# Ledger of designs, part 18: VH-VL binders against q58766

Target 1, 244 residues: q58766
Amino acid sequence: MIIMYAIGIGDNKEEVLKAYEKLKEEGIEVELIDNPKLLVDKLLDGEIDGAVRGSLSSSKVILYLRERIGKFYRASILKNPFTNGIFLLSPVGIDDISEDKNERIKDKIRIIEFASNFLKNYNIKAKVAVLSGGRLGDLGRNKVVDETIYEAEEIVEHFKGNVDIIHNGILIEEYLKDGYNIIIAVDGITGNLIFRCLGLICKIPGYGAVILSDKNVNFIDTSRNANWERYYNAIKFLIGGDFG

## First folded at step 19 (VH-VL)

Design e6
Fold by OpenDDE, fold request of step 22:
Order: sequence, then structure tokens, then C-alpha cells
Structure e6 (fold): chain C 244 residues (1-244), chain A 118 residues (1-118), chain B 106 residues (1-106)
Amino acid sequence: as target 1 above (244 residues)
Amino acid sequence: QVQLVQSGSELKKPGASVKVSCKASGYTFTEYGMNWVRQAPGQGLEWMGWINTRTGDPTYAQGFTGRFVFSLDTSVSTAYLQISSLKAEDTAVYYCARHYNWEYFDYWGQGTLVTVSS
Amino acid sequence: DIQLTQSPSFLSASVGDRVTITCRASQGISRYLAWYQQKPGKAPKLLIYKASTLQSGVPSRFSGSGSGTEFTLTISSLQPEDFATYYCQQLYSWPTFGGGTKVEIK
């Protein structure tokens, strides 16, 4: 039996094709699909064993995927710039979690649970860092920031004692230096911005964003503005969990 | 005061099973993870894995999968280690130890000697 | 897994001596290192955590230092009750222990 994978190809075709050619040189056959719904359908129907969004429209692919399999979260896999390890960043979609405070907290809790389980499957101990909108000392300076601090504290309290989890404000650099490997952003906008800054601007190596759900979906979400290496790494991850 | 009290010494034949208990008192059981540590005679400490006392989800270290099972009875604040298909190499003192946010193991059981001999 | 190498494995000292034990990690573990004391027939006792934080109730003659890959446990003035085996432990990833250092009376 032949194992088959696919990469979505929209704009940014040059980078997608470059990834395609590199994979081909390694004897890895990948189908290029330029239709968002077809990519998702082929995956869910079992015609392919894994799919990478590639450079197809997120609004089309992710929305349709959500329609087919229900609610899910995404976690971007990025290389830690201070260590040799990786970290998961979530949420990274602008509408991945609720705008309602209570529902948002539940969403973040679920993300932590799914992400921790994901790392466990790779024999990696989860170390969770929850971001808020400011330093701990900033409490009282801005009501919006205060709410993010309280929300983060509530999330940490939920996992009290058992899980390796911390809230130390907005200090993402300190989290990463200390080897925390699950970074929980304040919301999808914040997470997406962090991803774009670190991944697309600073070119921190990445492997795409995995699906966090109770359903097993072999799908990697990638940015339409990514370089060929990110598309390549996403496929390699699907094949064997290669973080190299 | 915080205490972890383990069950008594065990003498077993190869192929048999043993179940060690670790009863916690003096604190909220579900707010601290529980770990198991093995120490063979005259040897060092070896982490076997842990169990989430809130969810009951166990995690086993490499080399401790299959024959080793962590479980809980939260109603009596007790953690259990079961070893099946015992081998001579399983002869050791087994400790339970709690952790908080993975910063330290601050309280340990007194240890349970399991001897496997024909 | 992260390996911890302790040195020395054995140390002979006298009461009042300054004792230093080293623990080296195979990779960076930030400050997620703990030290334990174990006496024969007893469970390990926590001394230091987060590399340098003294556990409540532990005598001040015990101190820890280090970050990254090299750590040290120091006993400023060895007391009779300090003759024991000492272990380092990392909690950066899944916990692992050093091989131990037995401090014996000279």
C-alpha cells in the first residue's frame, strides 16, 4: 500500500513547488492540490494519509475543515531559539477561541490538555507557560491587561500542583529560555502575531500547526506566506514526526 | 503534618504480581502529583513515572511500560503501584513521592521492599 | 533523557570540612535541579530545589548554585549527621537522578 500526502497550492506557488521538488528528490511523492475543499475532502475520505494546507486560503480551508470535523484548535510547532527543543504556540487563529471570558478560559484549558497529550505521545514532558498582557507588576495600570492576568491565574489554578505550568506575565522570552514548550497566548490575534513575528520575520524554524482535537486528523496548517522549508518540514513531520 | 505511608515489604516468586500502596495525609491529595521511584539494592534512584492525582492519568518512564500500572483511590488519598510478571531484576525498594509544579519531590514514602526470589 | 553525572562518587571528609559536590547535565536544564540527602534505610530528603533555593527546615550550611549544565551542592561545615549519600535531580524534562555521592567519615 502506498502512503500518500498532499500540499495545498494557492498563491506563493514558488515556495510550495520548491518544497515539492525537495521532497521529490528524497523519493517522497506529494500531490499538489489547488482546491481548498478538495484537500480537506480527500483527507477526511481517506484518499490521502495526510495534508498540509500549503499556501491555500486559511479562511477557506480552516472554515471548511471546521464544518466537517467540528471545533478544533491549532498549535504551531516552532523551534526554541534559546534551546534545541521545540515549543507549541496556541491559539494562533483569530477565531480559534471564544471572545467570551468563561468560554475562552475553557478553550485554553482544552488547548493545554490536547497540547500536553500531543507532547506526551512524543515522550516529551509538557511545560506550560500562560501569557498575559503585561508584566505581573503592571497589574492595576490597564483594566484590559488586568483581565488577562486574572484569566491566566485562573487557568494555572485549574492545573494546580500536578501539571508543570506557570504564569509570569507577558515574558515569553523568559518562558522560552527556561524551556517551556507550550506557550498559551492571550488570544488568537496575539498568538497569530507572535507566530508571524517569530516565524515569518525572524525565520525561526517551524513545522506548521498541528490540529488539537478529540479527532485524529493528520492535517498541518501552514502560512500562505511561509518559505519552502516550512512546507517541507510539515510533510516530513506527517511522515515520521521529523523535527529535523 | 504531611505524610506518605506505604504498604509493607513483599516477598514474591517470579511471574507473580504485587501491589504497593501509598497513603497520603496532611494535605489535599489532588493538588500534588504522585511519582514512583525505584532503588535497587546498593544502587541509585530511578524515576518510574507519575500519575496526575486530579485526572488519574498515568505516565510511565521508558523501561516501565507494560508490567507497571499506576492507579489511584482518591476517596482514601491513596496511590498504587502494581507490578505484574515479576522478575528477579524487579527486586528493589519502591518509593512514592509527591511533587508540586515539578519543582521538587518534597515528601516521600518510607519505601516498600519488593523481593523477587525463586 | 537527560543524564546527570555527579562527582565525585565517593568523598571522605571530617567534621567541620567544607564539602562540594558537582552535578553536570548532558544538556541545559536552566535552574530545574534539586538536591536530596539519603541515609541508609531511609527515603531521600529534599535539600535544595531550583538550583539554589533552600528547602524549609534544612540547615543553612547547605547551599546550591549553578545554572545550565553545571551545578554544585556545598556543605560549608560538615556535621556528624551529614554523612550520607547525596543525589541531584533534574526536573527540566522527565525527571532523572544523578548517580549519587557518598560522603563518608575520614
Scores: ipSAE 0.890, ipTM 0.947, lowest interface PAE 0.5, mean pLDDT 96
Fold by OpenDDE, fold request of step 22:
Structure e6 (fold): chain C 244 residues (1-244), chain A 118 residues (1-118), chain B 106 residues (1-106)
Amino acid sequence: as target 1 above (244 residues)
Amino acid sequence: QVQLVQSGSELKKPGASVKVSCKASGYTFTEYGMNWVRQAPGQGLEWMGWINTRTGDPTYAQGFTGRFVFSLDTSVSTAYLQISSLKAEDTAVYYCARHYNWEYFDYWGQGTLVTVSS
Amino acid sequence: DIQLTQSPSFLSASVGDRVTITCRASQGISRYLAWYQQKPGKAPKLLIYKASTLQSGVPSRFSGSGSGTEFTLTISSLQPEDFATYYCQQLYSWPTFGGGTKVEIK
């Protein structure tokens, strides 16, 4: 049987087409789809083996995907700038986790579980770092920051003893230096900002965002503002790429 | 007062199965991951994998998939290692060892010698 | 997997000697390195973790140092009870052990 992949093409067509042409040069056939629902339907109906959102609208593709398969999370795969490894960043969607404190904590716990299993499938030990909104020494300076600190501590306590997990405040650079490979952002806004800064501005290599769910869905979420390399890498990942 | 007590030595024929137990006491069993380490006669230590004592989810090191099964009985704070289709090369001392936050293995069982011989 | 190479594999020393064992990692492992002592017929005993933290109850003559890819275990003054095999272990990734260093009486 023929293996088929698709990439969504909305705005930013030039970059998507560059990726398309590059893949074609390598003998990799990919279908360009400009309809958000069609992309998802073809994937879920088994007409294609993998899909990349490409530059299609997130609000259309992601929401429709949620309608079809239920609640899921996403984790962006990025190259660690300090090591030769990768790290997962989650959440990265503005509405991926709840605004309710208790539900948010549960969401983050689930993210950690799914992300850990994801890495496990690639024979990688999960090392989880939970971000809060400030340094540990900042406790008491801001109520919002304090809440993020306590939330992070609660999450760490949940996994403590079994999972390699740490909370050391907002020091993401220290987490990455120490090789932590699952970074849990405070919320989807924070995660999205981290991604945009590291990925889109600093152009740290990445493979897009994978779906974290109890369902196996070969979908890679990408930014509508990404360059061709990111779209290309996402397809390469679906084909069976490794992180080495 | 923390102790890991393993089951006694085993002598098995090739093709047979063995189940080694590791009973923990003196601490909260589900708050420390449990690891299994193999040591062939006169050889070094080899990590076989671990089991999450909270969830029961096992992870096997490369080379220890298929015939090796980690399991738990949390009601009696016991971890188990089952080896099926035993081979001569499985002859070794098997240790259980707990870890905490993956910083160290601070407590070990006394080891269980499994001898596989025709 | 991360490989740990211990050096030397065998070491002959006398009581009172300063002994140094090295452990080299195939890649950076930060400080996620532990040292164990094993005597014949016994389970390994934790000596050092996080590269340099002495485990409670372990004599102060034992010390660990290093970070990244190079680590050392030092026994400042070897005692009769210290003749044993020593292993390094990394926990940066899935745990792996060094090949061991057997410290024997000269």
Scores: ipSAE 0.894, ipTM 0.947, lowest interface PAE 0.5, mean pLDDT 96
Fold by ESMFold2, look of step 20:
Structure e6 (fold): chain C 244 residues (1-244), chain A 118 residues (1-118), chain B 106 residues (1-106)
Amino acid sequence: as target 1 above (244 residues)
Amino acid sequence: QVQLVQSGSELKKPGASVKVSCKASGYTFTEYGMNWVRQAPGQGLEWMGWINTRTGDPTYAQGFTGRFVFSLDTSVSTAYLQISSLKAEDTAVYYCARHYNWEYFDYWGQGTLVTVSS
Amino acid sequence: DIQLTQSPSFLSASVGDRVTITCRASQGISRYLAWYQQKPGKAPKLLIYKASTLQSGVPSRFSGSGSGTEFTLTISSLQPEDFATYYCQQLYSWPTFGGGTKVEIK
């Protein structure tokens, strides 16, 4: 019984094929799947050990995955520009967490638990930073900012002691300089905007987006129009391989 | 006052098993992570892994998967290390040590000497 | 895993001497380094954490410095009770310990 991985192939075939050939040269067995539902079904039914969306349509693959496994969260895997490591940014789906305060605190707690377990599987100790909308000295200036600060403090209180977790406000650059590798955005909108600025404008290297859920889903979401290196790196990440 | 009290020395034959206890007092047990550290005779300190005292989820350092099992009994604020299929190479002092936010190991048990000989 | 190299492995010193022990990490660990003292037959005792923060109850003759990959523990005026083995530990990733530095009486 051979360990199998799959890459979705739709548009952008040349870049997917380049990744496929490089992986084959390294002895890594990869199936190319051009059917969105088949990719998801094979993964969830255990016929393949991990999957990358590749160049298949996001709306077809991700919506079907949600139909099969229910609610999940997304985390972008990005290279830390200050260290030699990676970090997870979550949530990055604009609708990943609830608008209701009590439910969104539960969402963020789940994200931290799932992201920590994800990193543990790669022998990476979680260092968690919870963002808020301001600095601690900003309390009393704005109700929305105050709510984000109190919410972040409640989440830290839930985990502190056992887990390396901090809230020092909005200062994402300081968290990254200090090697924090799980960055919890205020909400899906802020997480998405951070990803777009870092990944799409500043071109920080990335490995795709991981699915965070209570289901065992070994799946990385990648851009339909990525270069071959992104698809290759996503498979290597799934295997537990090198981040370089 | 914070205290970690470990069970007494053990003399075992190869192939046997041992269970070392570490009883905590003077603090809220579930607020600190619990670590196990090995020190072979005349050697340095070696981190074996830890257990999340809030969740009971263990993590084992590389080389300590398989024969080593961490567990808890939170009703008596106690962590356990079980070693099965003992080998001569397992002869060491085993320490428990707590951490907070991964900044330090501030309190340690007194150590439990496990001797494996035929 | 992150390797820590302590230097020297062994040193001889007299009461009153200034002692410096170094710890080098195989990669950057920011300030997440602790120092421990261990006497024969006893558990390690925390001296310094976060590279330079003195643990409560530790004499002020102990100090720590460094960040990134290079760290030092300094004992400004060695006392009779300071003859022990000293270990560094990183907590940036899954913890590892240095090999130890035995401080002996000259």
Scores: ipSAE 0.745, ipTM 0.896, lowest interface PAE 1.0, mean pLDDT 92
Fold by OpenDDE, look of step 20:
Structure e6 (fold): chain C 244 residues (1-244), chain A 118 residues (1-118), chain B 106 residues (1-106)
Amino acid sequence: as target 1 above (244 residues)
Amino acid sequence: QVQLVQSGSELKKPGASVKVSCKASGYTFTEYGMNWVRQAPGQGLEWMGWINTRTGDPTYAQGFTGRFVFSLDTSVSTAYLQISSLKAEDTAVYYCARHYNWEYFDYWGQGTLVTVSS
Amino acid sequence: DIQLTQSPSFLSASVGDRVTITCRASQGISRYLAWYQQKPGKAPKLLIYKASTLQSGVPSRFSGSGSGTEFTLTISSLQPEDFATYYCQQLYSWPTFGGGTKVEIK
C-alpha cells in the first residue's frame, strides 16, 4: 500500500506548490486538497496517512477537527537558535486555552503533560519553561504581570520535584539558551505572537504545530503565511520526524 | 532525616524474577522523582530510568525496556524495581536515588545486590 | 544519548596533592553536570551540582568548573578520605554517567 499524505491549499498557493513539487521529486506521495472538511475527513477516515493544514483557513480546519475528535491543544515545533535542538511552543492559538484563570491553569498543565509525553516518544527528556509577563523583579509594578507570575508559579508547584520545570519570568531567550524544550506562553495570543516573530520574521526553522491530545492524529498545523520549507518540513515530520 | 532503604540481597536462577523495593522516609514521597541505577561488579554507574512519583508514569532508559518494570506504592512511600526473565548479566547492585527537578541525585538507597547464577 | 568521557580513568596521587578530573560531554549540556564520590561497597555521594555548586556538607577543597562540553572536578589538597571513585553525571537530557575516575594512593 502506498502511503499518502495531503497538504491543504488555500491562499499562498505558490509556497504550497513549491513544497508539493519538492516532495514529489523525492518520491513522496502528496495530495493537494482545497477543502477544509475534506482534508480532515480523509485523514480521520484513513484515506490518507497524514495531513498538513497548509494554507487553508485555520478557523475552518481547526474548528472542524475539534468537532470530530474533541478538544486538543497544539504545540509549534521550532529549532532552537542557540542549541540547534528543537523546542515546543504552546499555546499558539488565540483561543486554544481558556480565559478563565483556573481553567487556563488546567489547560497549561494538560499541555505540559501532553507535550512531555510527545517528546518522550521521541526519546527526548522534557525541560519545561513557563513564561510570565515580566521579570521576577517586576513583581508589584503591574497587576496583570503579577497575575501571570503567580500563575506560572502555581503551575511549577504542580509539577514540583518530578518534571524538569522552571519559571524565571519573561526571559524566553534565557530559557532557550539553557536548552529548555517546552515553552509555555502566557496565553495563545502571546504564543502566536512569539511564533510569528521567530518563525515568520526571523525564519527559524520549524516543522509546524503538532496535535497535543490523548488521541493519535497525524495532523500538522501550519501557518497560511509560511514558506514552502515549513510545509515541506511538516510532511517530512509526518513521514518520520527526527529531532536529532 | 531523608532515607532510602532498599530490600536485601537476592540470589536467583536464570529465568526467575526479582522485585527490589525502595522505601522512602523523611520527606514527601510524591514531590521527588525516583531513579534506578545499575552497577555491575567492578563497573560504572548506569541510569536505568525513573518513575514520576506523582503520576506513577515510568520512563526506561535504552537497554532497560521489556524485562524491567518500575512501580509505586505511594501509601507506604515505596518504589519497586521488578526484573523478569533474569540473566547472568543482570548480576549487579541496583540503587534507587531521588532527584529534584533534574539538578542532582541527592539521596541514594544503600543498594541491592542481585546475583543471577545457575 | 549524551556520552560523558572522564579522564583519566585511574589516578595515583599522594595526600596533599592537587587532583584534577575532567569530564567531556558529546554535546553541549550547559551547566547540568553533577559530580559524585563513591567508596567501595557504598552508594554514590553527591559532591557538586550545576557544574560548580558545592553540595552542603562537602569540604571546600572540592570545586567544580566548566560549561558546555568540558568540565573539571578539582581537589585542592587530597585527604586520606578522598581516595575513591568519582563520577560525573549530566542531567541536561536523560541522565548519563561518565566512566568514572579511580583515585588511588601513590
Scores: ipSAE 0.859, ipTM 0.931, lowest interface PAE 0.6, mean pLDDT 95

